# Designs tried in a protein design chat: VH-VL binders against NAD kinase (nadK). Part 40

Target 1, 268 residues: NAD kinase (nadK), of Syntrophomonas wolfei subsp. wolfei (q0aze0)
Amino acid sequence: MKIILVNNRFKENTEKKAQEIAGQLSALNVEVIIDNGLDEPYAGTVDFIMVLGGDGTMLRAARRYGQRAIPVLGVNMGTVGFLSNIEINELAEYLPLILREEYSLEARMMLEVAVFQQQSLLTRVFCLNELLLRSNSPRMLSFALEISGQKLEPYRGDGLIVSTTTGSTAYSLSAGGPIADPQLDAFIVTPVASHIINKRPLVVSPEREISLHLLEEREAIIGIDGQIKMDFGAENRVLIKRAPHPLLMVNLKAKPFFTSIDRSLQRQ
Below, E stands for the ipSAE of ESMFold2; O stands for the ipSAE of OpenDDE; V2 stands for 0.75 times the mean of E and O plus 0.25 times the DockQ between their complexes.

## First folded at step 4 (VH-VL)

Design u29 (from m2 with heavy chain S105T; framework fv_ragifilimab)
Fold by ESMFold2-Fast, scan of step 4:
Structure u29 (fold): chain C 268 residues (1-268), chain A 122 residues (1-122), chain B 113 residues (1-113)
Amino acid sequence: as target 1 above (268 residues)
Amino acid sequence: QVQLVQSGAEVKKPGASVKVSCKGSGYTFTGYYMYWVRQAPGQGLEWIGVINPNSGGTTYNQKFKDRATMTVDKSISTAYMELSRLRSDDTAVYYCAREGFLEWTPYGMDVWGQGTLVTVSS
Amino acid sequence: DIVMTQSPDSLAVSLGERATINCKSSQSVLYSSNNKNYLTWYQQKPGQPPKLLIYWASTRESGVPDRFSGSGSGTDFTLTISSLQAEDVAVYHCQQYYSTPYTFGQGTKLEIK
């Protein structure tokens, strides 16, 4: 068995813990590859991905490995987030189940985001939470939104979010989007400070293709999962669709999503 | 291991159509864009178009848009390029090529078919 | 459309000597967000398809000998072969893939003196 351990090198305790866990797994005849985010993703075949950290580390792991249809387990190192399933102090208890493949998988849709210069593909990334289009200056944006070839009335405002259901509790929530059951597959399209009255969040089929482009020359950026930023100008277009493979998240213990989100919202 | 294999040479009369095939093997066919490029004898390379094998979405060089049709058959990992209303100046070697992708960024045509010579003569 | 111009059209270089091929684009092919130039170099031997040598202007493709190097940014690019070998006789093509339509230079034919 071969496992990738994904961790955050900028947290010394996390890197030391990753090496400790790698040693424990090697003692059980498991080959371990450590990914601390610096090098390119491991290109070889692996059986399992273990993510050591918070939601941010899981988002990075999903972008790097989510399209390979390999089980991914989130192991929380601190305060419980939405993407981890077990705590680090529970890992020893659950490790036998992991090695025997005694767990269920929950499929989480991902976005495929393709940025074009005219019709030339400049970059194609995958993400678990959302794409954010926003102004990079005090000026508001004027932009066009198409959903499966249907051209909507122009948007004017600070930007737009296109989110997965998993991302419904991330930036889309802050912008006024709905909370969605992550077991549902859908795009959530949430305006950011729209100047047009009654521009509401849209919940659309994940089979739809969403296209965005600027109607005026402005300084804008596209953000991916709050971690990657790309310049976006009037000569650019972005295409958003369902990624070919969902992220396969390992479920070793029940996490009551609705009570967890309700508790989180009470504290803010 | 990664290979693109094209159909054999064709001789056509002006006004006819030609359909060239390109079969991919050794990789996930739907994961990579497929380009079509031609080269007239003793001349440079000329881009015809690109197709996304997963969606069937196409982008054509405007010069060829009226005459070229790119398609894919996912079940046999094969791409096709059909060029209609052939002229003598369409005589060329036609190539399919796969777009490489790394660090979320395309990096050019990393695998090429062997080429298909299409001769248009009266 | 972005026009790609190579110089020279043909070049004869002695074995072991340095060969230099230039490529100019009519517009910048640098994507500021990732700081990469969407410029490739291909090697084409007689009767064969083009082979990728250099991508993102300066990154050598796997398996390409280290005597091949690419340099430049924006609009001006250079392919250098530090010590010409007999097997390097070929036509070399530059290409931009920054904007459609994708365009190639006219090619540079490299021969041994």
Scores: ipSAE 0.394, ipTM 0.731, lowest interface PAE 3.4, mean pLDDT 89

Design u3 (from m2 with heavy chain G31E; framework fv_ragifilimab; at its last look DockQ between E and O 0.02; V2 from the best seeds 0.00; counts 0 for: pae O 14.8 > 2, placed apart)
Fold by OpenDDE, look of step 5:
Structure u3 (fold): chain C 268 residues (1-268), chain A 122 residues (1-122), chain B 113 residues (1-113)
Amino acid sequence: as target 1 above (268 residues)
Amino acid sequence: QVQLVQSGAEVKKPGASVKVSCKGSGYTFTEYYMYWVRQAPGQGLEWIGVINPNSGGTTYNQKFKDRATMTVDKSISTAYMELSRLRSDDTAVYYCAREGFLEWSPYGMDVWGQGTLVTVSS
Amino acid sequence: DIVMTQSPDSLAVSLGERATINCKSSQSVLYSSNNKNYLTWYQQKPGQPPKLLIYWASTRESGVPDRFSGSGSGTDFTLTISSLQAEDVAVYHCQQYYSTPYTFGQGTKLEIK
């Protein structure tokens, strides 16, 4: 068995724990690769990914490895979030099950985000939570939203979020989006501070494609999962689709999503 | 006649900077992207980046992102490319080239400057 | 990055004969949304900048002679000169503009046999 441990190099606690766990796994004849974000994603084949930390670390792991159809376990290390399945102090208890592959998998839809200049692809990214388009100035943006070729009325506001159902409890929620069942595949399109009063979020079929572009010569920013940022101008377009592969999240411990919403959100 | 005219040859020491100019004429300067491409002696072409003369928006080859700076002066229809921290392997002919600005209409670089030889040597 | 590989590196063809230059991309440069290949061919004569010949793999630039043609799709492309003329002696470059950074082939030198 070969496992990737994903942690945050800037969090000393997670780094030390990663080394400790790596040692334990090695003693059990498990090959371990540690990904602390310093290097490029490991290119070799692996059987399991263990994420040590909070939601941010999971998001990074998802972007780096999510398209590879590898089971991903979130191990919480004292942070509050929605993407961890077990606590670090529970790992020893569940380790035998992991090694025997006695766990269930939950498929979570990811976004495929493609940013273009004209028709030329600048970058393509897979992400678990959301794409954010926002103004790079105090002024509002004017931008066009298209869903499966259908042009909506122009949006005016600070920006727009296109989120997965997983991401519904992230930035989309802060912007007034609905909380979605993580077992549901859908896009959530949430306006950010729209000048249109009561502009409602949209729930969109995962079979559709979403396109965004600016209607004016203004500078904006594209944000991915709050971690990747890039400049976005009038010459750019963004296309959002359902990723071809979902993130396979390991479910070792049942977590009642709906009963834990209030608790989790109050702690953030 | 549509043309791009570049500045003259440059000889620089390692570590120095060079700024090449490219003046457009015979067309609306702000309606075309301006690309920068270089060619080392006896080698192929290498894409440096592109600038939108109207908006000032830029996209760089990551290889040059920290060393290359593209700018424009619309008042004189001139684009500039500055390359800093020059190395010997930066020795090349540097070209500017235009491409149509029409949305979703990439048609290639249809007009090129005559090239500017930049020689970096000790 | 998308790697562009041309073949051959050099080619000698008799006047009036067909010249064929190949270009291979490491990834497809076909955009599924519009079914266009983002591939260009340039001609470069000694001491001159490149000249655009073909764009979107098969569309001739204005003013380019009919003897020049581009074909191919996805990852494999071909530039053909149906009847080589003396003025066709040059280095030919393929380029993808599908994904940044834009990349070129290494070039093919075409000479008269």
Scores: ipSAE 0.000, ipTM 0.457, lowest interface PAE 14.8, mean pLDDT 90
Fold by ESMFold2-Fast, scan of step 4:
Order: sequence, then structure tokens, then C-alpha cells
Structure u3 (fold): chain C 268 residues (1-268), chain A 122 residues (1-122), chain B 113 residues (1-113)
Amino acid sequence: as target 1 above (268 residues)
Amino acid sequence: QVQLVQSGAEVKKPGASVKVSCKGSGYTFTEYYMYWVRQAPGQGLEWIGVINPNSGGTTYNQKFKDRATMTVDKSISTAYMELSRLRSDDTAVYYCAREGFLEWSPYGMDVWGQGTLVTVSS
Amino acid sequence: DIVMTQSPDSLAVSLGERATINCKSSQSVLYSSNNKNYLTWYQQKPGQPPKLLIYWASTRESGVPDRFSGSGSGTDFTLTISSLQAEDVAVYHCQQYYSTPYTFGQGTKLEIK
């Protein structure tokens, strides 16, 4: 068995813990590849991906490996998030189940985001939570939104979020979007500080193709999962569709989504 | 082994149409964009267009937009480029080529067909 | 359209010596977000299709010998062959893939002295 161990070397104690776990796995005849985010993604075949950290580390792992149809387990190191399944202090208990492949998989849709310079493809990335279009200056954006060939009335405001259902509790929630069951596949389109009254969040089929382009020359940014930033100008177009493969998340224990989000919202 | 194999040479009269085929093997045909490029005798390379084999979506060089048609047949991993209303200055070797993709970005045409000579003469 | 201009049109170099070919684009082909230049170099021998040598201006394609290197950024690019071998006789083409229509230089014919 070969496992990729994903961690964030810039978080205190995570690198040391990753090395400790790698040693434990090697003692059980498991080959371990460490991915701390600094090098290119490991290109070889692997059987399992273990993510040590919070939701941010899982988002990075999903972008790097999510399209390869490999089981991905989120292991949290203290702060409870939405993308981890077990805590680090539970890993020893669940490790025999991992090695025997005794777990279920939950499929989470991902976005495919393609940025074009006129008609030339500049980059194509995948993400688990969302794409954010926003202004990179004090000026509001004016932009066009097209859904499966249907041209909507122009948007005017600070930006727009196109989110997966997994991303419904991330930036889309902060911008006024709905909370969605992550077992549903859908795009959630949430305006950011729209100047036009009654531009509502939209929930649309994941089979739809969404395109965005600026109607005026402005400095804008495309953000991916809050971690990648890409310049976006009037000669650019972004195309968003369902990624070919969902992220396969390992489920070792029941995680009560609805009670977890309810408690989180009550705290706020 | 990744290969692109094109159809054989064609001789056409002005005003006719020609359809060139390009069969891919050794890779997942639908995962890579396919480009068409031509080269007239003694001249440089000229881009005709690109097709996404999965969706059938196309982008054409405006110079060829009203005469060129790119299609794919996914069941036999084959791409086609048809050029209509041929002129003598369409005499060229026509190539299909696969787009390489790495680190979330395209990096050029990494695999090329052997080329199809199309001669247009009256 | 972005215009690609190569220099020289032809070049004769002795075996074992260095060959240098230049390519200029009329507009920048650097994508600032990933810091990559969308410029490729191809080698073409008579009767054969082009072969990819260098992409993103300076990255060698798998299987391409170390003697080939690319450099430059934005609008000015160079292909260098550090020690010319007999099999390197070919026409070399640069191409931008930053913006459609994709465009190529006119080609540089490399010959042995």
C-alpha cells in the first residue's frame, strides 16, 4: 500500500506529526509520500490520501489530487472543521480499518474552472468550495453571467461566487447564500454586494455551464477556494462546469452535518 | 505509445472540398484538445483551429472560419477537418496535433500526426 | 493578432559549436498569474512533422537532450543549442499560445558549416 500524507509545513507541530505518522505507517509496511505543499503533486500511483490539518489543507489536497479517484481522509489536528472525518487522537483506533479498506466513500462534486485569453485556454483548475470573482480596486465591477447559453441581465457590484454544495458553508454563506446538503450536486451562484436590488442567489443544475466576463475594463481577481488568485481582465472569460470526477471522501465515522452547522450558527 | 495517424494524400480541383482524418491511439482520446495546423510549401506553420474531443466544442482561426469544419467521432478516437471551396493557395501539408497539459496549464502541441499533403490544382 | 518574428532566417554553425536562434512577439505572452510565458519551440526536419522541444519558454520536453535550452520572457525569447550535432539540422519554429489565433514565427533553417 502506498499513501500520500498531505500536511501544511507552515503550521507549528504539523510537520513533526506528519513525520511521526509516516514512521508508524512505514513500520506497518506502508510506503509513504509526504506532500507539504512546496513541491509538485506526486505523479505516481497511490492507494490512499491522508490529509493532516484543517479544512484549508483538505482544499489544497482536493485541488492537487481530487480528480484521480483516490480515497481521501481528512484528519483534524484540534480545530473542528467540515471536511475532516476523524481527529488526530483517533487515528490509531481507525488505522486498522484504513489498512483493511473497511470504510465507505462519500462523493463530493468539484468545479472545473477554465480561464481564457479571448479563446486561448490559459489555465484549468479544479476546486472543492468555490470560485470568487471580485474587484481588485475600489471600483465596482460590471460583468455578464451566462448559464447554459442563457444571458442574464448584467451584474453590477463587488463580485460573484459560484459554489459547490460543499462550499455552501464557506464564502457563499458569508455572502448570503443558502446552506446546502453536501450530498446534493448543484451550483450555488451568490452575488457579492450587488448594486441591483433583488439579484438573488441561484441554485442550478450541476449539468449547467456557467460563464463570466467583464463588461468594462476593470482590475478584477478570480479566487479559487480562497487560496489561489488569478488576474482577470476584459479580454478574459471564465468557464465553470462540473469536474469530471468527484472528490472521494473517506467516511470512517458518522459526521452529523446538520447538527454541526446548527450549533455553529447558534454560536454566531 | 501515443500516436496520431492521418489519412493519405489528396489531389483536388479548385472549388472542391477535402476531409482529412486523424486517429489517436495510446491515450484517452477525450482528455486532450486536438489542433489542426497547415504548412504551405516553403512557408511557416499556420493554425486552423482546435476542437475539444469530449464536447465537440470548436474554436477557429477567423481566416478559416467560413470554410473549415472540425468534428470528432469518439467511438473510433478519430478527429476530422474538412476544408471547402478549395483554392490553389490551400495547397499544403495539413497536421493534427494533441495539446499537452501540465500543472493546470496547456504547454503546446506534444504529439503530431505525420501530415496529409493536399494539392489543389487546375 | 500577435506577430512572431524569428532571426536569423538561416544559420550555419560548425559541429560542436553553439547555435542561437531568436524569437520576438509583438505583445507579451507572459501570463502574470502563473508567471509562465506561453511560448514553445519546435524542431522540424524535411518531410516530418514538427517536434516539441521547449515549452513555457524554458522547460525542456521529456526526451529532449540537455544541449537544448530556452530563455527569455515577455516578448524576447532565445533557443540555444550548446554543442551542435549532425542530427540537429532542421528548421526551428517558435509559437505563442497565449492568445488566439495561435501564431508561429517564419522559421529558422539551421545548417552545418
Scores: ipSAE 0.483, ipTM 0.782, lowest interface PAE 3.0, mean pLDDT 90
Fold by ESMFold2, look of step 5:
Structure u3 (fold): chain C 268 residues (1-268), chain A 122 residues (1-122), chain B 113 residues (1-113)
Amino acid sequence: as target 1 above (268 residues)
Amino acid sequence: QVQLVQSGAEVKKPGASVKVSCKGSGYTFTEYYMYWVRQAPGQGLEWIGVINPNSGGTTYNQKFKDRATMTVDKSISTAYMELSRLRSDDTAVYYCAREGFLEWSPYGMDVWGQGTLVTVSS
Amino acid sequence: DIVMTQSPDSLAVSLGERATINCKSSQSVLYSSNNKNYLTWYQQKPGQPPKLLIYWASTRESGVPDRFSGSGSGTDFTLTISSLQAEDVAVYHCQQYYSTPYTFGQGTKLEIK
């Protein structure tokens, strides 16, 4: 069995703990690859991914590995967020179940984001929470949103968020979007400070394709999961689809989403 | 650890060009914008421009738009800034700096290179 | 372009005393959508590149001692060092990153009196 341990190299306790866990797993004849963010993602086949840290570390793991149909376990090492399943002090107790593959999986929809310059593909990325289109200044953007070829009335405002249901509790919520059950597959399209008041948040079928482009020259950016930033200009278009594979989150311990919402949001 | 390491000092004649390199290590190079900033001796800091290492997209200070060219080589995590038609008032230390981007908003220039002195003398 | 003006150009302060540096922008750098001032302070020690101290006008970068604080909003900003240490001798720069070009103040040289 081969496992990736994902941690954040800027958190000494996660790096030291990752080495400790790697030693424990190696003693059980498990191959361990540590991904602390310094190197390119491991390209080889693995059986399991263990994420040591909070929601931000999980977001990076999802972008790097989420399309590989590999179980991913979130292990909290601090403030509890929305994406961890067990606490670090519980890991030893659950490790036998992990090794025997005695756990359930929850599928979490991801976005596939393709950015074009005219007709040429510039980049393709995946994300777990959201894509943000926004101005990199106080100037409003004028932009077009198309959903499966249906062109909506132009938007004018600070930008737009296209979120998964998992991302509904992140930036989308702050911009006035709904909290969504992460077990649903949907896009949540949330305007950011729209000048046009009739532009309300939309909940959209995951089978739709969403396209965005600017209607006039303005300096804008695309943000991915709050962690990747890309320039976006009048020559660009972005296409957003449901990613080919969901993130497969490991469920070892019941973590009721609805009864924990207030506590998790208070910590953001 | 996160580092930006720049190429060494250059001495150039007026009218020549200079190309400064900046190699990033200890982080995912394509996830952060790269700024170029210069500082003439005894003077303040002047922003030259920014490049997105992922897309290659650039924004220049208008003062430099006709003379500066920023590029990246993603395969070796290296950014470049070339300044052409050099004048004596281009004598400065040239810095690369990484933009901090946390969640939604830029932070500022959170990591700086050591600087590259470019001297333009007749 | 947004002009950033620092005052004073130089400042001498006794060890352990308070130092105050002002920065004024020609236009507001408050982005109303997220209520953040896009104003950053850097410290530059002799022979070194600048180091980020304060971002969003008042938030300390990780590892920056709590004797450094930033305040102000819109156009008027202040960097305060509450108890000057020997290692704080530097040039301090403010910068706006609200609108391109991202301009800096002229710098304030801080010395021990």
Scores: ipSAE 0.007, ipTM 0.467, lowest interface PAE 11.4, mean pLDDT 86
ESMFold2 (binder alone), look of step 5: mean pLDDT 93; pTM 0.950

Design u30 (from m2 with heavy chain S105E; framework fv_ragifilimab)
Fold by ESMFold2-Fast, scan of step 4:
Structure u30 (fold): chain C 268 residues (1-268), chain A 122 residues (1-122), chain B 113 residues (1-113)
Amino acid sequence: as target 1 above (268 residues)
Amino acid sequence: QVQLVQSGAEVKKPGASVKVSCKGSGYTFTGYYMYWVRQAPGQGLEWIGVINPNSGGTTYNQKFKDRATMTVDKSISTAYMELSRLRSDDTAVYYCAREGFLEWEPYGMDVWGQGTLVTVSS
Amino acid sequence: DIVMTQSPDSLAVSLGERATINCKSSQSVLYSSNNKNYLTWYQQKPGQPPKLLIYWASTRESGVPDRFSGSGSGTDFTLTISSLQAEDVAVYHCQQYYSTPYTFGQGTKLEIK
């Protein structure tokens, strides 16, 4: 059995705990590959991915490995979040179940984001929560949104979010988007501070392609999962579609979405 | 343990070029972005640019883009910043600094070189 | 470009008293998707390079004494030194790393009365 252990080397207490867990797994004849985010993703075949950290660490793991159809377990290290399944102090209890593959999988859709300059592909990335287009200056953006070849009336405002259902509780929520059941596959398109007051969030089929480009030269960025920023100008176009594979999240312990979000919304 | 060591002070005439080096030790050099920042005497800090030592990819402050060149030599864990067409107002202490990184997010410059004074005078 | 403005330009505080330095950005440096303010504070002692004190507006860097704290969100930020020590005499700089070009405030010189 080969397991990738994803951690952040620089997060307090994480490096020591990762080494401890790697030692425990090696003692059980499990081969461990440690990914602390500083090197290229491990290219070989693996059976399981264990993510040590909060939601941010899971978002990184999803971008690096989510398209490989490998089970991914989030282990919380004390950070509040939605993407972990068990706490670090529970790992010893659940480890035998992991090694015997006694767990269920929850599929979470991902976005495929392709950024072009004219007709040339500049980059292609995957994400679990959202793509954000926003102004990088005090000036409003004017931009075009096209959904599966249908050109909408121009948008004017601070930006736009294209989110997965998993991302519905992240930035899309802060911008006024709906809370979506993560078991649904859909894009949620949420305007950010639109000048046109009647621009509403859209919920669209995950089979659609969404494209964005600026109608005027402005300083803008696109953000991926709140972790990657890229400059975006009038010469650029972004194409967003459903990623080929969902992230396969491991369920060892019941973590009901609706009661979790309800409690989170009541806490300040 | 983690250190950035820069090359020594330089005196240049207007119109010349200067190349400052920054050698990293005590960490995985290719795992961290490297910033270049300058500080004119008695003035604030000014960002020049950032380089990814693994890929060689760069982002420059537009103010310096046509005169500054950032490069890296991975075999000796050394970053370089060259500034051309020097003017008297380029007189400054030039710093390299490592980008601190948590959960793949940058959080600031956590380790700084000692600085290289570049004096531009006739 | 995001313009960073610090206040005051200089201040003198007695040993053991509280020092407060302000930093304002011309636009928000809060990234709503991760709820982090991309604002950093540095301490620079005479003849030395800057030293990281606070990142993400309020997180103290490892090894920095707990008398240093950062607060604020969006466009208004504060660095507080709760009980000034002699070794705290320095210029303090705020920086945004929300968007390029990354920009710094003009600096605040802190002196002992």
Scores: ipSAE 0.000, ipTM 0.417, lowest interface PAE 16.2, mean pLDDT 86

